VH-VL binders against Protein ULTRAPETALA 1 (ULT1). Designs and how they scored, part 23

Target 1, 237 residues: Protein ULTRAPETALA 1 (ULT1), of Arabidopsis thaliana (Mouse-ear cress) (q8gza8)
Amino acid sequence: MANNEGEMQCGSMLFKQEELQEMSGVNVGGDYVEVMCGCTSHRYGDAVARLRVFPTGDLEITCECTPGCDEDKLTPAAFEKHSGRETARKWKNNVWVIIGGEKVPLSKTVLLKYYNESSKKCSRSNRSQGAKVCHRDEFVGCNDCGKERRFRLRSRDECRLHHNAMGDPNWKCSDFPYDKITCEEEEERGSRKVYRGCTRSPSCKGCTSCVCFGCELCRFSECTCQTCVDFTSNVKA
Key: E = the ipSAE of ESMFold2; O = the ipSAE of OpenDDE; V2 = 0.75 times the mean of E and O plus 0.25 times the DockQ between their complexes.

## First folded at step 10 (VH-VL; framework fv_polzastobart)

Design T5 (from S1 with heavy chain D57N Y102S P110Y, light chain A50D; at its last look DockQ between E and O 0.02; V2 from the best seeds 0.00; counts 0 for: pae O 9.6 > 2, placed apart)
Fold by ESMFold2, look of step 10:
Structure T5 (fold): chain C 237 residues (1-237), chain A 124 residues (1-124), chain B 107 residues (1-107)
Amino acid sequence: as target 1 above (237 residues)
Amino acid sequence: QITLKESGPTLVKPTQTLTLTCTFSGFSLSTSGVGVSWIRQPPGKALEWLALIYWDNDKYNNPSLKSRLTVTKDTSKNQVVLTMTNMDPVDTATYYCAHSPSEDDSGYYYFDYWGQGTLVTVSS
Amino acid sequence: DIQMTQSPSSLSTSVGDRVTITCRASQGISNYLAWYQQKPGKAPKLLIYDASTLQSGVASRFSGSGSGTDFTFTISSLQPEDVATYFCQQYDSYPLTFGQGTKLEIK
């Protein structure tokens, strides 16, 4: 039942052809649809990138403004911050795509369909998933401000962000999506870090593997860092 | 129904520190995207935005007053507190707290609900 | 800082007249503009957000339009209860800024 209509081989089930009509830069890859996107700031003008839409509701943006960004995926909120917008908390309205030669905000496109569905499901059923139990958090020191930053390992994406931060000896707070991490002290005090017996160390002795999602969520078999290599080797033994 | 109410001293001497409390009901500052702002209006003059504190404890201050302002919140008490140092007669104004809504996972920086306001007079 | 300039500063018109107030931003603000009504001794009341979206519970005679730098607020048929000062506010950039106001009076 695979449809080989050119670039729409695997991701063609995400959107109808007419839903993507006249969008610039449409490419259909493995399990996603990719489209050209951008964000405009008064200070820096247009920042151009490529947006990938996944059936899971995930949105990934690869910025094309610098050569160093090719390996790092950005959330729409992080891309909005990267583009220099002061009011980064309106990414649905500030990130645009080109339809028929015109900039159209993401909020007015079909591209948010799966993101919105994922958000509604989380809102409806999140009471049964971890609402009653808070798992231990991890902390990574910021090299710019010197404060420890909390990572709440509640999803695979959050675990990946923490894993990548642990591997970067020059990690800094600005590497986080704007909407996710703040520099204010109230977040730290509300963590219940001391009550759970968890140390402030990123490698917390009370949690040797992962959060509730299982070992695979916090270890990445494709990663060459020693922690992931050791885990993969030990699982085979 | 969302309600906000400002409380604190109505008369302050020059150089003193003003502390105002915004007590609210009908929403929680633990709700993603929600924020509370402080806005003032000198008698007969335009509104001036002072500060915003958000559910994740992000804070944004008017640069013209940045070193004088501190905004904190207590989510369990449904309160936001403004502290403004070194008061001057030009700071005489009605002080409002106001709610900023959240919608579609986006935060908004307009103010859909306001407190009644409290007049603060700075005079010797 | 983005300056918001309203025109006119005051109006005196008759009940039933169409009222038009304009707001101009010193820089482009897309559609990130709100309109407020303020009666003497009262807090502002939100009427319109995102330049043209009517707030819930606001009478249909109020409307707004515009994008970029030029915005218009309209009362299609003035009523006695509409006597107030009207303010625009931008929320494209910090600091958030308000227009100086337009005082609306009935002849």
Scores: ipSAE 0.012, ipTM 0.488, lowest interface PAE 8.1, mean pLDDT 73
Fold by OpenDDE, look of step 10:
Structure T5 (fold): chain C 237 residues (1-237), chain A 124 residues (1-124), chain B 107 residues (1-107)
Amino acid sequence: as target 1 above (237 residues)
Amino acid sequence: QITLKESGPTLVKPTQTLTLTCTFSGFSLSTSGVGVSWIRQPPGKALEWLALIYWDNDKYNNPSLKSRLTVTKDTSKNQVVLTMTNMDPVDTATYYCAHSPSEDDSGYYYFDYWGQGTLVTVSS
Amino acid sequence: DIQMTQSPSSLSTSVGDRVTITCRASQGISNYLAWYQQKPGKAPKLLIYDASTLQSGVASRFSGSGSGTDFTFTISSLQPEDVATYFCQQYDSYPLTFGQGTKLEIK
């Protein structure tokens, strides 16, 4: 008779079910609560991510702004920077979660309960996370075809490549270390579409992982656009 | 130089459909990030945004008028067309089309260039 | 919808005076605010975008400031040609919305 001692999901004690029921992407972990979050920039649109809330007051964000983004365990401030938010360093107001289909700033949610309680106590995890300089994608114009080439800036090497490209007034797509990527390559065109993220207000064809701020109804639970439907479906999964 | 010009009927009867055409030059709706909006202003009143169409044919309408508004573009002619159904005297206004700039493949949603506007009167 | 409230609705001042117009958003709009000048019988003219960036070709006596919900438009020294109605406009979210306008006259 194996005593299935039900691992007390400590995360279930962090928030009342009623407090989380309207939030999108809720996952209760062993020692955290996870929700879908995001940050909107005028330039880059919506960066979607997952926010983990710990009883210690620690907040960790895993970014899903683009396919292949490997930014993990970001602070909200770092995520705000990563998203390309143009406004002054107010991640509590700029980072949002989806409640009842609406984007609600973290400051207006219960999710900061433990953060605010611990705010006097420098959370150990935030100290150890050196100010990870998070970079948003940048573009460099090709002098051969006139098209802009995307640089992800997710690693030191990528940053170096971008820096080198910016420093070369005659830079061309062919100068990119990936021999396979040229200005005319279909893969590059495809990549640009896939990795551009969701635009804020401009036409957002979106992706399955983003809620387009530009959708007329995407801030509401009644949104019927395919992007929002797909997002909602994926968040529940 | 960017220029826009509104054209269409200046008099419409109640319940009829208004069709306005914006003809522009100095930019292309094939350019990424570019948008053209329709904005109206009743005499002596505030401006009201009506609709926006982008280079990729994505469209946004004011929710208050959404069911009445249709915006289309002909990129080859540098034209944007606004259709508004079931016109009412309350819809009497100067109608403007306006350009929204783009930079670095990002659209901006302020209006840097405007047409001169066309006064549309709705009366029996 | 985001409501934009301007103050005052009208003002009359003297040439050379400092003019201040305020615009308040019903919710935070970051710096996504533009200011327009509209002269009688003319289309609006963009003066300022992103709350504080002066449009190219616009006189330096015009300026804007603010973020979030409260914004200010300023004319440092009013000129006769500045007689117009001024509008703020947010572009944080759809629908795009304008303030009700401020009519500026010279005494």
Scores: ipSAE 0.006, ipTM 0.526, lowest interface PAE 9.6, mean pLDDT 81
ESMFold2 (binder alone), look of step 10: mean pLDDT 91; pTM 0.937

## First folded at step 11 (VH-VL; framework fv_polzastobart)

Design U1 (from S1 with heavy chain Y102V; at its last look DockQ between E and O 0.32; V2 from the best seeds 0.00; counts 0 for: pae E 6.6 > 2)
Fold by OpenDDE, look of step 11:
Structure U1 (fold): chain C 237 residues (1-237), chain A 124 residues (1-124), chain B 107 residues (1-107)
Amino acid sequence: as target 1 above (237 residues)
Amino acid sequence: QITLKESGPTLVKPTQTLTLTCTFSGFSLSTSGVGVSWIRQPPGKALEWLALIYWDDDKYNNPSLKSRLTVTKDTSKNQVVLTMTNMDPVDTATYYCAHSPVEDDSGYYPFDYWGQGTLVTVSS
Amino acid sequence: DIQMTQSPSSLSTSVGDRVTITCRASQGISNYLAWYQQKPGKAPKLLIYAASTLQSGVASRFSGSGSGTDFTFTISSLQPEDVATYFCQQYDSYPLTFGQGTKLEIK
């Protein structure tokens, strides 16, 4: 019974004080770090907001400080769009924070430290909206070679494989059925490690490739974890 | 390996609608961050970006041609279709489709792969 | 729209020479600039992105620099196979725009 009590890292543990000391608008919350952020539009000027960084890797932007913004929780991409920049969807570079009096893109800050890690977890924002099952690909690290391997989660079998992999602390590449992948194979490039599939966003109308067999954590209806049990118990037969 | 190929009529009459199809392989428009653009180049002239469609069906058109352009995708077929209405001889050009990769941590995604292009001539 | 102005429009140099092409944006585009090589009858090939990052598989003799509005593309030692038209392109904002091109020839 490995109590994976994910130690809720206190916001104070997310970043070193030295890393944040020059940033403007720093607030350390219970489970997040908040900083002042913004996005510059050539047409509309600067939109200013607050960025919250969570240990989960989730990023939330509140633009309450921006006139006309009624959104409480935006993704950085949504904020970028909201700012009116009309750019080619480059929020990591277009959204900035103020460090030492200068606008510094998020991509050049430590604030994205957890973002790459969190891509593995459905954003909290999706949790608040009724924990819609993320239909995206997942990655599991191999214990032999350390490489992250993609699970597509497009079939029951794939979901099962992923579930098993997640439940196995000693999972390795060779555990893929039919020698699907070996430790000798190259890891996907970082730029290609984008999760594929449907995030069940409000714009999502569903797809045939999306598999929703279980809860957000294991996505398997036959799972005996409490989350899955709860999930299945609430699903109308 | 990523490949793109433009297909469609090579001759269009004035006022007619051009429909071009980009068929690609080596990537999927189901992949987050991926986009496909249409670019044209009149003979001996500069490149002109026409339209872009992303995996999430977000679309961008060149404002100068916005009213004439429609871009759609069929993810299952690995195809992107460009329609351009009211064709004029001035629209004679080599039309390209190009791949925009998923954004990396830097958020950079220029056109890394191009089709060979198809010459479309608008003539009576 | 962001206008991209390349200079020169044409250049004739000798093999082994250093080639420099400039591109100026009508407004700041940070480092969202790409350089392409286009040979006759062929599609453009990406050489440089992010103003200075060399595309994979591209020869090291190619380089880019600059930020904001002024950008430079350089070939350290011109080779015969480098005869082509070169284009800059901004991808900072829509519409995406290209420079007018620089035709590079060998004397």
Scores: ipSAE 0.050, ipTM 0.614, lowest interface PAE 3.2, mean pLDDT 81
Fold by ESMFold2, look of step 11:
Structure U1 (fold): chain C 237 residues (1-237), chain A 124 residues (1-124), chain B 107 residues (1-107)
Amino acid sequence: as target 1 above (237 residues)
Amino acid sequence: QITLKESGPTLVKPTQTLTLTCTFSGFSLSTSGVGVSWIRQPPGKALEWLALIYWDDDKYNNPSLKSRLTVTKDTSKNQVVLTMTNMDPVDTATYYCAHSPVEDDSGYYPFDYWGQGTLVTVSS
Amino acid sequence: DIQMTQSPSSLSTSVGDRVTITCRASQGISNYLAWYQQKPGKAPKLLIYAASTLQSGVASRFSGSGSGTDFTFTISSLQPEDVATYFCQQYDSYPLTFGQGTKLEIK
């Protein structure tokens, strides 16, 4: 299935190569980017570990602070506490990575990109689960005027509306499902056309228009359009 | 917008257990990056931080009170409960609960909103 | 535990005067220092956090400075409504600790 294959895909699309330059311990895995990280305390010195950043917004730390360390997978806050740091909980500033030989707090790095997006970009109705990654917004162009209209892909029904609109060569502004509009309605300004939701990822096989957990919401096995056919054919039996 | 209110007994006998409830609105402990603290102030004396509980159930108690303190939350009721055992007349104070943000870009954790406080007197 | 020591314990000054209150931490706390105002019978009010950042809605006559162990709180021109007890609080390390307070009075 595309979700299973997506978990095994290379994480090279999570960050541009230039964003990771000079970071120590960079390892690009199937669906994550891993870097060396640490947390410092007066009592124990530096606790070093490996931080994995996932497209879901999850952050996972495997601590190497002592021989025989029993902790395997920690949140950044748990790692801060485990490291014996005497300070109050401030993990974004107290957990660091090495960039150019210098300790840099996570809050000053690109590594929080997906964590922050997961916390901020879910719709208000979908934020009850905190870490849930929302499907990015997409745009559909009107056959008559060429104006693009924003579709939210937060539910299966909304994904279906977008899927059907993309497959309709005669789609018009009057077919817009969220509001009754015509071609005379002003198009969204270019500066506001940014996609909201998760960043596209190459790890979501079978759905060329989205790359997040929402790929399952775009799959309609009964549909004959090429996008659905490609998705279905790429799924393992 | 954010409000907190302390409730519970105002008179407690020595050795009894005090239970105080903080009921709040304008935020939820289901939202990441927030917590609720308990702070007390004896009449005419300095403030003393007692305990803190975060949205992810992470907890911190003032070690000077050892195992006397228990803090719990009920996210569905927007409540945090402080339990303090073996009360003594020296524990007479106004008890406050306060909003404790913990995850922002700055990493600062001030007590930005406080309840009105409730005076608890411990006497025979 | 980080001890917070304020100076002075009390002061009396005139409307319009500059007020300075000092707070010393027993260990370095970077800029994790807040200042509160508490009027009689009321809960504390946060004035300044991060040593020098004014909380929203706080008058510009209040300011703070310092880092490490030595911090200063200033009222540039004392107003009658500023009569209160002021205290600092560190939030660098648990347990969170407060200064003993400075009672400010008008002559």
Scores: ipSAE 0.057, ipTM 0.525, lowest interface PAE 6.6, mean pLDDT 76
ESMFold2 (binder alone), look of step 11: mean pLDDT 90; pTM 0.930

Design U2 (from S1 with heavy chain N61Y S100L; at its last look DockQ between E and O 0.01; V2 from the best seeds 0.00; counts 0 for: pae O 10.4 > 2, placed apart)
Fold by OpenDDE, look of step 11:
Structure U2 (fold): chain C 237 residues (1-237), chain A 124 residues (1-124), chain B 107 residues (1-107)
Amino acid sequence: as target 1 above (237 residues)
Amino acid sequence: QITLKESGPTLVKPTQTLTLTCTFSGFSLSTSGVGVSWIRQPPGKALEWLALIYWDDDKYYNPSLKSRLTVTKDTSKNQVVLTMTNMDPVDTATYYCAHLPYEDDSGYYPFDYWGQGTLVTVSS
Amino acid sequence: DIQMTQSPSSLSTSVGDRVTITCRASQGISNYLAWYQQKPGKAPKLLIYAASTLQSGVASRFSGSGSGTDFTFTISSLQPEDVATYFCQQYDSYPLTFGQGTKLEIK
């Protein structure tokens, strides 16, 4: 019984100090490394932000440094779009960090290490023995009892239910249509919660957990949510 | 190579319970995302989905037959068992088990590998 | 339940002919549609999934198209070995459902 305790790699272990020493705005968090980043538009100039790199391969950009940007957690693709860059869908090349005083594209840095690894893992068919599922079930907390309830996401219908639940701040156990889950039922054991969906990482190239409407690469048409937009952008890139 | 094989009685009396076993190779139900399904086909008729069981023991049943169906798995034996209660002559059909693959980036999948099927006749 | 209506129920064509079979879903199923070939006394064989993706090892003369509610299966040039019953299947929602089938024969 290999307790694959997913070693929560501390942010300090993500990169060698030597790898980060020349980067501007380095901040080592508990489970991430943060650096200053930006994107250049010929029309609008430089948008400056902070990029957080997670061991999961997740990338989060906060635009706190850009006037008028109220977004706290953007994907690199979303940030690229936000910057107004004319050539969209190349965020790896268009988003830069400052190294030694120079703008260096993310693609030329070590910062995409975990992103690339995650991307490879998610692209692996479960046909191969030992492949970890990156995208599957999701959980939504019941507004009445506070218990997290599983959405299996085994069908488009279930995805719709999850989508609706996520969009409903008053969602409760009784809103499940089929399994008649009640608040009286015990919460699923933690050991069963290992099959969670993706974290909507930019490394995602498509997954069953995408429940957005309107995305041609997703289950629902005419999705305009940022997650689906980013997904579409990443797939085409 | 993925293979599935149905086994069980080929003759069942009315009101009795049918128990079929699907033995498979080339994959494991310990693999995340994998499922095994049961489908039946009356002679000369369309296919009817019966049940599906996933690696994590999540189960789905045809609503029209749910009260009569139970699907279980023995991962160590690479077996999935279907039980159907209160059999009727109308339940005479070829019963198939099929493999359901899973890939993270492509969504849901149909049945890519099937057993040869076993004809079950319900007769007094 | 999503009903799958397949058309025609049967057809007889000549070798080399183009064959077209349609499947209509009672509601939108995006591209979660599969096509199977079933020869007499055999299990169904997956030919097409995701409405238009050819299963590995399947001949290129087989193709699928469509999205939403209307789907088409095509054999570009019918071969003698293609004599079979063809089925569509939706896997958008439970319960999983199949079309009634199209029996394909050669004149």
Scores: ipSAE 0.000, ipTM 0.536, lowest interface PAE 10.4, mean pLDDT 81
Fold by ESMFold2, look of step 11:
Structure U2 (fold): chain C 237 residues (1-237), chain A 124 residues (1-124), chain B 107 residues (1-107)
Amino acid sequence: as target 1 above (237 residues)
Amino acid sequence: QITLKESGPTLVKPTQTLTLTCTFSGFSLSTSGVGVSWIRQPPGKALEWLALIYWDDDKYYNPSLKSRLTVTKDTSKNQVVLTMTNMDPVDTATYYCAHLPYEDDSGYYPFDYWGQGTLVTVSS
Amino acid sequence: DIQMTQSPSSLSTSVGDRVTITCRASQGISNYLAWYQQKPGKAPKLLIYAASTLQSGVASRFSGSGSGTDFTFTISSLQPEDVATYFCQQYDSYPLTFGQGTKLEIK
């Protein structure tokens, strides 16, 4: 049997009432939330428009400075350019809304929530932009180039890969099939320690680690030893 | 691993149109916020920005050269193409393409990865 | 167009010395300034962005400071491999513009 039911999203479900509080020009449509927005040019002053936010992540702006026709739908970047703004493209910072009488850049509002979520569909991160998660990441040095490889210890499979890398005296960056890190200099961003989000202390919650150092039971074999199990279950100091 | 490589003619006659292709890997122009730019460097001189194209096909050009420049992309081929009309010996330079990243919502960044460059000589 | 003026145009100093290069923008650019290193026959390498943030994989002897119109690039202790030309670049406004460069040599 076939089911041809369509999906409808109500605009009132996109944001909590308190998230929209004190925003100017709020209008909740059938499948969008609309607010007044603008962009400021030193030469031409404020360009004022209406921004529509959709659950798909689409952003549409109808510019009020276009005479006679409100059928023109602009992206935020096109609106920034249309306003005559002299800066380079920085629409998240240059397009503003009014909250409590003050101009607030889009980057500092909840209005980008769905846009950011749609961008994450192509992201290799498992976390939302608005939440920081403390991670127990570990690093293993490559025997060829000495660059460190990040291991995110959030699943049993990831812990196994880390344990296997530490147990291989000839481990190389190319041995890790799920990451594009190589020994080439341009790979530095992928191996960057700055993305380490978790200390290995017991006060760091929400992650696990496998630290099977010196465990004779799991040398060069599948690791189900109690030491590895204990570390992956967030052992206490 | 982000890599870019410029390809095209290395010798061009005055008045001809130069077409350069930037072929890249390790990123996609399907990714929100990413761009590719063209920059040139005449021998012994400063870098000069030429053009920039974003993932959403938005384009920006150096105003001093805008009438001569066109940048386009083919996302499926991981390519960006620059054309520059009416070449003159003064346009002799090394031409680079470069990656413009997007790392977070409030961050704006300069060019972090560059191609090796291709020297284009304009001579009769 | 925002003009970027570097000083000095060339500099000769000894290994281990502190190196300072300045860059002035013709109008305010906030902190949208980058510093690049370029060795002969090579593409520029990004060292610093946002005026003071060190690019990943860049040695800690490199640093940057400043905001608005006046910016400084520093090598705390010059190494032989640091011989290069250094450029500032603003990315506040189009056209994006570069300084004329500072050629750094060892005595």
Scores: ipSAE 0.406, ipTM 0.738, lowest interface PAE 3.1, mean pLDDT 76
ESMFold2 (binder alone), look of step 11: mean pLDDT 92; pTM 0.943

